VHH binders against o26223. Designs and how they scored, part 268

Target 1, 191 residues: o26223
Amino acid sequence: MKLLWTSQHIKVTVHIDGKVSKMDVLEAIKTRRSIRKYQDREVPEELIDKILDAAMCGPSAVDERPWHFIVVRNREMLEKIPEVHPYGAMVKDAPVAIIVCCDSSLEKIPGFWVQDCSIASQNILLAAHSLGLGAVWTGVYPLEDRVEGIRRLFSIPEHVIPFSVIPLGYPAENPGTRDLFDPDRIHLEKW
Short names: E, the ipSAE of ESMFold2; O, the ipSAE of OpenDDE; V2, 0.75 times the mean of E and O plus 0.25 times the DockQ between their complexes.

## First folded at step 16 (VHH)

Design R59 (framework vhh_vobarilizumab_d1; at its last fold request DockQ between E and O 0.51; V2 from the best seeds 0.00; counts 0 for: grease 24.21 > 24.2)
Fold by ESMFold2-Fast, scan of step 16:
Structure R59 (fold): chain B 191 residues (1-191), chain A 120 residues (1-120)
Amino acid sequence: as target 1 above (191 residues)
Amino acid sequence: EVQLVESGGGLVQPGGSLRLSCAASGFTFKRYDMAWYRQAPGKGRELVARITTGGTTNYADSVKGRFTISRDNAKNTLYLQMNSLRPEDTAVYYCARDAWESYIDSLDYWGQGTLVTVSS
């Protein structure tokens, strides 16, 4: 079955009537894992567009939406990322990476762009997972050397801040499931 | 305060077995992914084995089929069963909270380590 593998991250149920259901939101959140090994297989532009659409749908402080995205497919550029981001070694093996950036000229309230770009980054991870892809958030901001290295490598202007680098592709590993619910972190009515 | 205390290291003949233990305290052990790392003389630390809260295990290619990672959530203890030991397995073994989902790519809390020497 040609499509069974590409749907492994999407809950597929085929009924007698031929209806197919996709992964529930809770299932997507709970089963998303960081993926650092990718198949040697191109990601269609259509899927990147769907991921970026989802990234832009998150909540934003006073709706400032300061995010901009750089899509990197060029192998030579992907291979240079580990030179300025030492913990981004897996990026060189990914077919594509998205750099999440903040355009500070769009900032309406100081400092909240960090939360906005975090929301966009997480939405990229969830959207990728829902589409049968794997991705990992590699931190850039607030590490000054990484911020300036990525800025220089991708000709990012001074008023724009690179926030995260997210390589993605068809997954070549399965880190498995987690059970993270900790009731000791829940306080009723007060601390 | 998070504490990880390794034990069970020692001198073993090639082909022998050892079981390492890691006693965890100061956090809800059941809710954290755990790992074993090792550092051989003159080398950097390398991942040996990983176990998730859901029970999924992953191993370095050099130890697959020989080592088994397991956990006992009731005892807050992580284990590494090492079989068919080789001289190249000689290292200090470290228990760690696994940072697989870290977006900054740094290790969480580490133990003090336990020395394993495989020699005739």
Scores: ipSAE 0.684, ipTM 0.806, lowest interface PAE 0.9, mean pLDDT 88
Fold by ESMFold2, fold request of step 18:
Structure R59 (fold): chain B 191 residues (1-191), chain A 120 residues (1-120)
Amino acid sequence: as target 1 above (191 residues)
Amino acid sequence: EVQLVESGGGLVQPGGSLRLSCAASGFTFKRYDMAWYRQAPGKGRELVARITTGGTTNYADSVKGRFTISRDNAKNTLYLQMNSLRPEDTAVYYCARDAWESYIDSLDYWGQGTLVTVSS
């Protein structure tokens, strides 16, 4: 798999086949569900690029941007993930997964990378949903056995921390809508 | 203290019907997705049906068209209407508080179960 290319001297115009997302952001937030069953259908690189662009738009502590992303499409690698991440069993059935990582050498405020990578991970889920894809966040950090297993499997160096594994694809299930608003959790002016 | 108490199991003939109930306490029932699971002798637990706080339902393929999950939020009660029962439906049925949106290992709460035996 090749990483996204960036260069100071390269300005690339990305041509989109006329498809424009029209999903309202509040609709995306309210209707996004964890999707663990996927169609036998590849996800175009263009959509992955849009999702990763969205992931990188999140705020971060002092703008440290500590995130790195591993895009996994290789069938054999996807099938090995459950051996080190057993509660991510659906990853073997996904056409692609994104591993969100923190490069601790980019960290400027200790410990805030968790919030930073959480923001990027949630943006991946929302962007995927807005593009007609389904995804699920499968937790890695702070479970040490999963962190080390994923690090070993993908040759991730010790100063880089795998945070989450996010399989995605065109959904083959519909978990439905939720009614979760709880006024008792809202406090005006004070506790 | 979360408690889920199933009832309504029993012995029933093939082709018959049975209605399971689950009384929930110790949490705000209407704000949680709920599910029925079953465990047949010698098998693992399997999902039977799920119902969200928004009322959406999902069913295992083996029970679609025969079973109906429903909830009464005013009575804190989950139901499973089981029609056209088959010997393969013989199992202990468990009420569960579903954690579909958990991003780390599900910590579903389970009742003790109610036995359904489908036999002539």
Scores: ipSAE 0.638, ipTM 0.804, lowest interface PAE 1.0, mean pLDDT 88
Fold by OpenDDE, fold request of step 18:
Structure R59 (fold): chain B 191 residues (1-191), chain A 120 residues (1-120)
Amino acid sequence: as target 1 above (191 residues)
Amino acid sequence: EVQLVESGGGLVQPGGSLRLSCAASGFTFKRYDMAWYRQAPGKGRELVARITTGGTTNYADSVKGRFTISRDNAKNTLYLQMNSLRPEDTAVYYCARDAWESYIDSLDYWGQGTLVTVSS
């Protein structure tokens, strides 16, 4: 059943003239939605590079930047990901996925790598959105079965921990906008 | 505990109208997207309508122009106004809390459903 998406015009001002209008950071944050349906369209390498650049710009514990990224375009591999990652069913339909990993050998303070990879993952989502792509964060860590599944599938060494799988592509759905500001979650000076 | 309680179902003639309600409790209602699903006899459960926290609505093609999803955050209530009902709309209708922005497997929270029967 085709959901008729009322095109609330996320004015993706696709300026016809090929200039990707740069979305400001607040707009990107506020308008970003998880996208799980993609067009049958390839994502240019240039956009992936920009996304990965953004992924590497976040803070990390002691600025160690322990993250690694596996860029997956191979259709066979994309189709296999859902077999070991049930929440990643949409990956098979994406033209590309990024697997965010941590090199645990670089970790200086235990446990902070999760925050580091989270920051990188979120930056991927925001960057993708700002570039007119849709993406979704599918969690791998700390689910052991998924971690091991992805590890085996991509021959990831033991000291490297897969953290998230992020399929991305041109969006084929529009889940709409959210209003999530909650003043009840804000405390001034004291709880 | 998350609770969703549907009401407003019943028997109606073709062309008739019903308004379903879903009373939500056990969570901060305003923070979540909500949806209506339905399951007809012998068929799978299908999405009918979705409403975001921002008020954006989406509808299945089969109900577009006839059904309206809305919410009252002050009352923790989700609504489905159903107009121009057809026999094909006969189903159990379920209220659901949507977890669209979950990055992990999420629990699907559903009510017990309310039966809508459209028959002459």
Scores: ipSAE 0.717, ipTM 0.852, lowest interface PAE 0.6, mean pLDDT 91
ESMFold2, look of step 17: ipSAE 0.603; ipTM 0.789
ESMFold2 (binder alone), look of step 17: mean pLDDT 81; pTM 0.821
OpenDDE, look of step 17: ipSAE 0.657; ipTM 0.833
ESMFold2, fold request of step 18: ipSAE 0.613, 0.628; ipTM 0.795, 0.800
ESMFold2 (binder alone), fold request of step 18: mean pLDDT 82, 82, 82; pTM 0.835, 0.829, 0.831
OpenDDE, fold request of step 18: ipSAE 0.705, 0.688; ipTM 0.844, 0.836

Design R6 (framework vhh_vobarilizumab_d1)
Fold by ESMFold2-Fast, scan of step 16:
Structure R6 (fold): chain B 191 residues (1-191), chain A 120 residues (1-120)
Amino acid sequence: as target 1 above (191 residues)
Amino acid sequence: EVQLVESGGGLVQPGGSLRLSCAASGFTFTRYDMAWYRQAPGKGRELVARITTGGTTNYADSVKGRFTISRDNAKNTLYLQMNSLRPEDTAVYYCARDAWESYIDSFDYWGQGTLVTVSS
């Protein structure tokens, strides 16, 4: 099966009546790929709002929802991220990045904020993909040097922990499709 | 216990061809994206080509049209066919279990490398 996903184009289906169709949820999950090359195009604020709305809709331990988000569009700030996050070199070329943070004052059960922020990060990636954007999760926590570097760069208070940096934009690459279903990892009734 | 063993490197004249092989073991080869990277003396590692489990291929602009990445899932082997070789292709070539979807650095998916020298 040929998928109509090409470089310099987002995956969009247009009906003959002129309406744009969206991917279903299963297709979005299976076709989302990390994107590290972006077109020189602005991402509208309305799309960022939709992505962050989706990020906040994930499940959360004891519904603590400890996540806070920093939206970075400033070119000079984006260019400084690789200085404190070596794996984040692509961030300087993105039109925008989202920093997912945990406000520890909102934590109700110790340690589960990591799972909560992971869920929020994945929802950002899926929502971006569903809207025709590309994104990549670059890890910050639990690497102490990256945590402190990002904290200093964005004036993040000590009770707030930067968890991930997610650059996003219109994709300028196509990593292709994956077939990852492994039945040997499925056990019926018992191990 | 992932093992990747490269072979097929050597000395070749400009315009020549080489085929690199990578024997994979210790994981379910058919379920992983695979890649070739290279590193010239004094330079960082750069992506040369990748192939997904779905058969999609991507190439660095410098090798597009000259190199072909392929996989043989029955033999757990990754290949890189290199044609029209140029002196700037001189590097150690590394087979990798592709960590494209890693959300942090990956330290354990590279093979030992095979040297390709293109000179007269």
Scores: ipSAE 0.646, ipTM 0.811, lowest interface PAE 0.9, mean pLDDT 87

Design R60 (framework vhh_vobarilizumab_d1; at its last fold request DockQ between E and O 0.56; V2 from the best seeds 0.62)
Fold by OpenDDE, fold request of step 18:
Structure R60 (fold): chain B 191 residues (1-191), chain A 121 residues (1-121)
Amino acid sequence: as target 1 above (191 residues)
Amino acid sequence: EVQLVESGGGLVQPGGSLRLSCAASGFTFKRYDMAWYRQAPGKGRELVARITTGGTTNYADSVKGRFTISRDNAKNTLYLQMNSLRPEDTAVYYCARDAWESYIDSHFDYWGQGTLVTVSS
């Protein structure tokens, strides 16, 4: 069943045939939206692998790549995440979630791990979108209650810091396109 | 300070029309997605319509084909044209600034005080 989501302007041809969507990088960036509603459809492991591959390709401080990823498919665990992460209500409806973490023992320069995990998280979002999936970044760090909640729930070691929870699935909503270009935010040579 | 001020509500008969306006100030209006919500007596607040910075519109199923959301960025104003009004449309209507792409907070960060729409014979 080709659910042709005919949004008027962007034919997102979701090729069901496992073929890697040829969405270019700029298109992915410009058309990506947070998705918080998902179809009752499983996400193939192959797609998750591609997403995680992308997540690991970003730059990091001193190229230390301190990130770890927990892939969660267990329904019971997905349903428990909202209990410790109020902004993660949609996680219970997702077929899978990725928890991005930092191994602090790998950190060489203090504080940059936040940027590193942010880059990884954004790459997850972009990759997901390019593959015809929807995702949303739900912030965990630096909210202590969420950090500890996720830590306890997933038995994360003390030296590992949960950073974000990213539910993923085939999208069941279309937030539409945005026009965010603002020339007033661009300064040439000087302020 | 961010301000959203709704206007245009009132009493109308079934089948009638109203146009709501929301005057926005205190922020760069054109940079934000906007939405209309409504809250009927004894019910929770529900999304009525959304409009993105790109002009994409979404509607609740209950109002689809009857309501039209639009924006005038030059006037910093959001509109809701409501046609073929029904008693079930009776509610306080709220203008909201959308924060859909926030990874920290809720979907909306600011609301107006609302304007009452009453549809009754």
Scores: ipSAE 0.646, ipTM 0.828, lowest interface PAE 0.6, mean pLDDT 91
Fold by ESMFold2, fold request of step 18:
Structure R60 (fold): chain B 191 residues (1-191), chain A 121 residues (1-121)
Amino acid sequence: as target 1 above (191 residues)
Amino acid sequence: EVQLVESGGGLVQPGGSLRLSCAASGFTFKRYDMAWYRQAPGKGRELVARITTGGTTNYADSVKGRFTISRDNAKNTLYLQMNSLRPEDTAVYYCARDAWESYIDSHFDYWGQGTLVTVSS
C-alpha cells in the first residue's frame, strides 16, 4: 500500500501542453542548413501551419505585414517550377513548397517589403528546421525573369510580387557543421 | 582579389593516382567551405567533393571511396587525392569557394582557372 500526502488547501495541477520543439533557438540558428534532398515522405498540414505561424511572427516596417504565402503540394505544379525557376531544380523532388509573396497594396513604407519578406522567409527556414524538416530558400526577387515566370505559373496578380520559393521536406542529406564566427566583422563603438 | 590556383593535373593511366592542390589567397580561407568541381568535355560542371569549415566532407557518388578532399587552413590550401582513376574522371578540375548557403544561383566567379586531368592508356 502506498500513502499519499495531500493538502486540502493546496491543489497542484500539472498540465502538459504538448510542446514538441526540442531545439534551443541559438542552436537552431547555428545548425540550420540549406537542404536540397528530401525523403519520399509527406509533410503534415499541421507542420505547415506551425511554420507559417512562425513566418508571420516577424517584425515588419510599421507593422505593415505585406506577406502572403502560397502552399504548393500538387506534384504537377511542383514539377513545373524548375521550368520557370532554374535555381529551384530541387523543388520537383520536394513534397511541398512555400512561395513567399508581397502584396504591394499592403505596403505602407515604400521599399521595406523586401526586408519584411526576408524576415518571413528566414523564419520559415528556422521553424522548419526546429520541426525536423529541411528547407532551402531559392531566391526569386529581384530577378525579373524568375518573378515573371513564377507569377505566370501560379496566376499571381501584377500587384503581388513573388519573393522566394522555399521547398521543404524531411531531409535526405546532411551538409555538415560549420565554424563561421569571425571577430574581424565586429566593430566596437565605431568602424 | 580572390585567387584560387589549382595544380597537380596531368596525364595518368587508368588505375593511377594524382593529388591536386589549390592555393587560396585574397580571403580568410579558414572561414569558408571549399569544394572541387570538374567539367568533362561537352558536359557542365559537376560537384566532386566538398569540405566545410567544421570538417564535414561530402562526395559525388561517382568518386566515393576513390577521392579524398582535405584542407590545410594554416597554409590556405585545399587538396584532392584521386586514387583508382578511370577514363570517366577525365576533366578540368576546379577549386571553388563553396556557396552551399547561397539563395540565388551559385557564384562560380570564385574559382580557379582549372587543372586538366587526363586518364588514358
Scores: ipSAE 0.647, ipTM 0.803, lowest interface PAE 1.1, mean pLDDT 88
Fold by ESMFold2-Fast, scan of step 16:
Structure R60 (fold): chain B 191 residues (1-191), chain A 121 residues (1-121)
Amino acid sequence: as target 1 above (191 residues)
Amino acid sequence: EVQLVESGGGLVQPGGSLRLSCAASGFTFKRYDMAWYRQAPGKGRELVARITTGGTTNYADSVKGRFTISRDNAKNTLYLQMNSLRPEDTAVYYCARDAWESYIDSHFDYWGQGTLVTVSS
């Protein structure tokens, strides 16, 4: 039943695409900030589906696409995340969190799943921002205590590795703008 | 090597003012968000104020309205203007590169040695 439920959500999400954001890609990349304070507002399922669609569109080493996602909306479960993730205190106040996981059985080349899951995590942050939401990447892998804690809390199989926990919601803070372009880090033709 | 050198601390009476400075070197100062933290005797380090490269400022509730963070990119210097000082503000104050966008808490820090502020009658 769970699979049929997610299929219906994807169909509903398609109808939101038309005018949700006019932010161009460069603007989205440059203005995205980590958000740790959220409004007491539900995030529509359709927006989560759109974010996860974007997450799966990243490049992947030998196209292994090892990522799986757990969507957590249950308040009791969100409140337990800080018990196993010390930096995840803000998660209990978020309306929803996405756990990015690697299914090691899908891995074709050793070690590159870390890059793949990093790409998926960043795409979640950018997609959320483009849709008027705020999110933050809270690291899990490679900290073994966090990996094991999250695995136990969400009944994650041993061959699946939790990579990141990303709470998200409508932002209740504005950390402001940044100017990060450093031409001293750019080398022409050689070092 | 990243270096941050704090100065301007000292003994001041309640209600007084101090201006802290942080001289930065070893990195492109103007491209980094900066912050002030403090650590009181027997307590952990807490965020006092932050300033982005775009000029946005944020303050801890305990200092809001009393402290002002600012930066001078031409001098590679961060400042903290502290007004209406209270005994509770007594702490070692640390300049830091702001880790707001960190996706991991870490024991790797770009901190200065600190400057002591004592607010006493």
Scores: ipSAE 0.685, ipTM 0.813, lowest interface PAE 0.9, mean pLDDT 87
ESMFold2, look of step 17: ipSAE 0.634; ipTM 0.801
ESMFold2 (binder alone), look of step 17: mean pLDDT 82; pTM 0.824
OpenDDE, look of step 17: ipSAE 0.516; ipTM 0.792
ESMFold2, fold request of step 18: ipSAE 0.647, 0.609; ipTM 0.804, 0.799
ESMFold2 (binder alone), fold request of step 18: mean pLDDT 82, 81, 82; pTM 0.820, 0.823, 0.821
OpenDDE, fold request of step 18: ipSAE 0.537, 0.232; ipTM 0.802, 0.664

Design R7 (framework vhh_vobarilizumab_d1)
Fold by ESMFold2-Fast, scan of step 16:
Structure R7 (fold): chain B 191 residues (1-191), chain A 120 residues (1-120)
Amino acid sequence: as target 1 above (191 residues)
Amino acid sequence: EVQLVESGGGLVQPGGSLRLSCAASGFTFKRFDMAWYRQAPGKGRELVARITTGGTTNYADSVKGRFTISRDNAKNTLYLQMNSLRPEDTAVYYCARDAWESYIDSFDYWGQGTLVTVSS
């Protein structure tokens, strides 16, 4: 609900369709969880666009930004992903999935595309969470059989490397909160 | 070296109860999410219940309301209280250090398992 200021008192109440909640960055990072069960609800295109905008805002080695994204909504195609990705069984039940790819022709420094695509993948997960969606990163690279399987399914060119498959949807589960701060992993001044 | 040792399995009649325990060692138990999985003969591994380091729990639909997962961080022990047991609950039950946030599932740590048989 949004309230409009007036010269006397609150006179207008506006109801917003499709609730999204704001959270600060630290809250988003600490409360984001992998989600593998989704409601039978379509994800609007405008939310996918916001997620992909966030994906492209990560740091990149010499700013090469080698990522390309495939947005998959076709049910028949989603149902074929588990055939080439054994840990991607939940993808067939998601309303949409994003495939993060590296276009090797954009690479300026060898090997750093892996870090760039990892950053993009994590930003997709965080952005989805911030918009009230759930997502999970399912690994493709560097598993040769998964890379080639996904390449064939989605007609990906030889110079493009599929990196991750990320199903997304409105969450139908709540894995809950974690307490992960481990001071034994922090070394002051030296190892 | 991560070690997980399950106990408490056995033969029980339909409607009965069992409490499974898992003794953990070789890692900082309180900092890891934990889970119970089960595997019936000839079937794949199935998640039964999870518990986070924050104390939040979640359950497979087939066991929700009947099973309760809990942890004792001081004793490095995970528990599964199983009530109203059914023949279809017959399986080997595995304690796991939970890889829920893994983007590659092949790195789970498992115990040896404990057999639960529900039969008259």
Scores: ipSAE 0.636, ipTM 0.802, lowest interface PAE 0.9, mean pLDDT 88

Design R8 (framework vhh_vobarilizumab_d1; at its last look DockQ between E and O 0.75; V2 from the best seeds 0.00; counts 0 for: unsure alone 62.3 < 65)
Fold by ESMFold2, look of step 17:
Structure R8 (fold): chain B 191 residues (1-191), chain A 120 residues (1-120)
Amino acid sequence: as target 1 above (191 residues)
Amino acid sequence: EVQLVESGGGLVQPGGSLRLSCAASGFTFKRDDMAWYRQAPGKGRELVARITTGGTTNYADSVKGRFTISRDNAKNTLYLQMNSLRPEDTAVYYCARDAWESYIDSFDYWGQGTLVTVSS
């Protein structure tokens, strides 16, 4: 990123050196895989910012945008997540995790926040993949014990609902490609 | 109802070969990733090989170069060709659907297993 602001007497130029990844969106969707093994390599904050920017670009019911994100890098906290979220065992091995939450005070239409947060979560996965990272969605909601466990661990207030925990990092595995198109799932005009 | 039925196990001498088959029914086989696992006596189940619907294969380091996973979508059948068998390959071998992309804990669908014994 290059930031420019000029005047006759003051000029500020900022050069930000980062790798720009180009990936076709259909390629990203088709090649994204759940990644549960990560390199011992930090994820720069600027990449997390890009991922969260993408997460917030999703549509939401009546544009309610109910999402909040907790970025977790602290090793102690990452290691505690599996104690309350058994499916999240790989989180302890990730350099960073993102917790997607719903702030119910932002709901404008009851019951659509799950779709809203699902859209944000999938955008996180796709954006991470496009930037050369691997990620996996580990479900929290609607499992009551996991919701409450994550809420307690991160001091999340009662009106905020943790939806998913998404560990991410540079991938150390390659699950491969899939052929999933199934014409039998497609119905023209009627069932 | 998902059914996975393994066959082709048996007693074989070190250096020998076996071909395992897994007959699948009750799901759209060609649209599911598949895997072979094995379980030696007193041990947990371990991944042996995976094959995706796109044809990508992955192998445990201990079997790479000796075992080949393949599938025949027309016959709804998964295969494991095991060459250069060693005594440490002795185990019950299981066919499984591979739920790699599940975002919650999942129950994998397992076959009943077929015993492979490698000894003189």
Scores: ipSAE 0.636, ipTM 0.803, lowest interface PAE 1.1, mean pLDDT 88
Fold by ESMFold2-Fast, scan of step 16:
Structure R8 (fold): chain B 191 residues (1-191), chain A 120 residues (1-120)
Amino acid sequence: as target 1 above (191 residues)
Amino acid sequence: EVQLVESGGGLVQPGGSLRLSCAASGFTFKRDDMAWYRQAPGKGRELVARITTGGTTNYADSVKGRFTISRDNAKNTLYLQMNSLRPEDTAVYYCARDAWESYIDSFDYWGQGTLVTVSS
């Protein structure tokens, strides 16, 4: 059984812009890598819209969907992000960044917004990769200095919590592939 | 406890070769991306080469074509073959567990380093 799990490729055929295209979901998941170097090339608004549509399609606790997104293309604003987010130095070189936020007024069950925003962040990374873009998740929450810095920089209300900053662009690096399947972490029927 | 033990450094003349080794323990080596960094006197650490669990390699422009990174998962050992050495390659070389996919501040686990001196 373990042998079958190591070699399966799952392919999904989808309609893209009225045309049938093949997408290998499993390959997309396995080949997505964090990208921190970008080409000096604009990302079309249509692709950002597709990425955000994918982000909003994730599951959430009691379907609360507490996420809001800030799309940042302004060069001066992108250049200020590293001042409040030291790990986000690459953001200033990206053509665009998405800030994933939680609107606490939309929360139906306390605490699960962290999982909700994590799901949205991962969907952004996968959608970007599937569209030929590179992206990286730079963590904001739960580091209070970064949360406050990002909130002030983008005029985010107190009831809204910035969760992650995700720069995106056409990739200018290839970190390569990983082999992470570990059968020792799989337990059959019981621990 | 993650342990990385570098060896193979030494004094070599320009144009010479050295092979560095890094013995890894305390983690599942075969499931981690690995890297070599170096630090010259008075300078910060710089990436030399990376190797993924899938065997894909990446090199700094300054060493591309001269250095080769490789791994032996059965022996939990990382290697750096250094050819055509130059005086500017003089540095302490560090083995590191590479946290490329981290979404938060995390420092890579580093060894104690091995000194490479390239001089006449």
Scores: ipSAE 0.650, ipTM 0.811, lowest interface PAE 0.9, mean pLDDT 87
Fold by OpenDDE, look of step 17:
Structure R8 (fold): chain B 191 residues (1-191), chain A 120 residues (1-120)
Amino acid sequence: as target 1 above (191 residues)
Amino acid sequence: EVQLVESGGGLVQPGGSLRLSCAASGFTFKRDDMAWYRQAPGKGRELVARITTGGTTNYADSVKGRFTISRDNAKNTLYLQMNSLRPEDTAVYYCARDAWESYIDSFDYWGQGTLVTVSS
């Protein structure tokens, strides 16, 4: 299935607090929450494409863009992920999951791929939220058992490192709002 | 060092009420989501209620309408008002920092717990 990558501007009307509003980037960041419960509703391929487009828009070390993405919709495979990923229990209930991977052969500067894949993962979360979906980052790397489990399950080559599993779906929970601004973590000019 | 000290547990008859308190120290209380968990004999630990830094509350279905979680940031204290208690509410109740946004298995900071026994 050739994912038709249409760079369409993500104009997503998200119902926040019962109001249809255009979610700007700051709103997306501020209101995003991990979602681990999903509706029994399929996620359109178009939304996944938009999410993956966003995932690939982040910066990377020397623009190496080492990331690969496995899109998983197969029910059997989704149900197997929790067997090798204990923190991924919710994946079995999601209509789709994205596995973010690093191709180490694409890495130009060693070690920065973690940051690269993190940025990609976060963009997936933000994009999903902006589109009215819920998602959660379930860490795979650097836990060796999970890395190898996911590798085996999806026949991932040795030079490719699974980094995160991100289930997505329409939210069936509302974790609520947070206020986490901490001025004590801000230093002016010097520590 | 993070410390959570639960209090307010005890023996109560069905239909009775208790108010649990959790005194928090060793961290900036107002900056963390907080939760109550409970563990009944022979059962696993389960989430009872959560309260976010923004004041949003969530409850397990089994306690909705009966329990109320609240917080006093000035006192670094978390509360659980339990009304209409049932025998099935019997458990050790734990106060915890809620790591909802963790991308790995949650590091739950737990107190020692307080026992709530609902019995006739």
Scores: ipSAE 0.500, ipTM 0.759, lowest interface PAE 0.7, mean pLDDT 90
ESMFold2 (binder alone), look of step 17: mean pLDDT 78; pTM 0.789

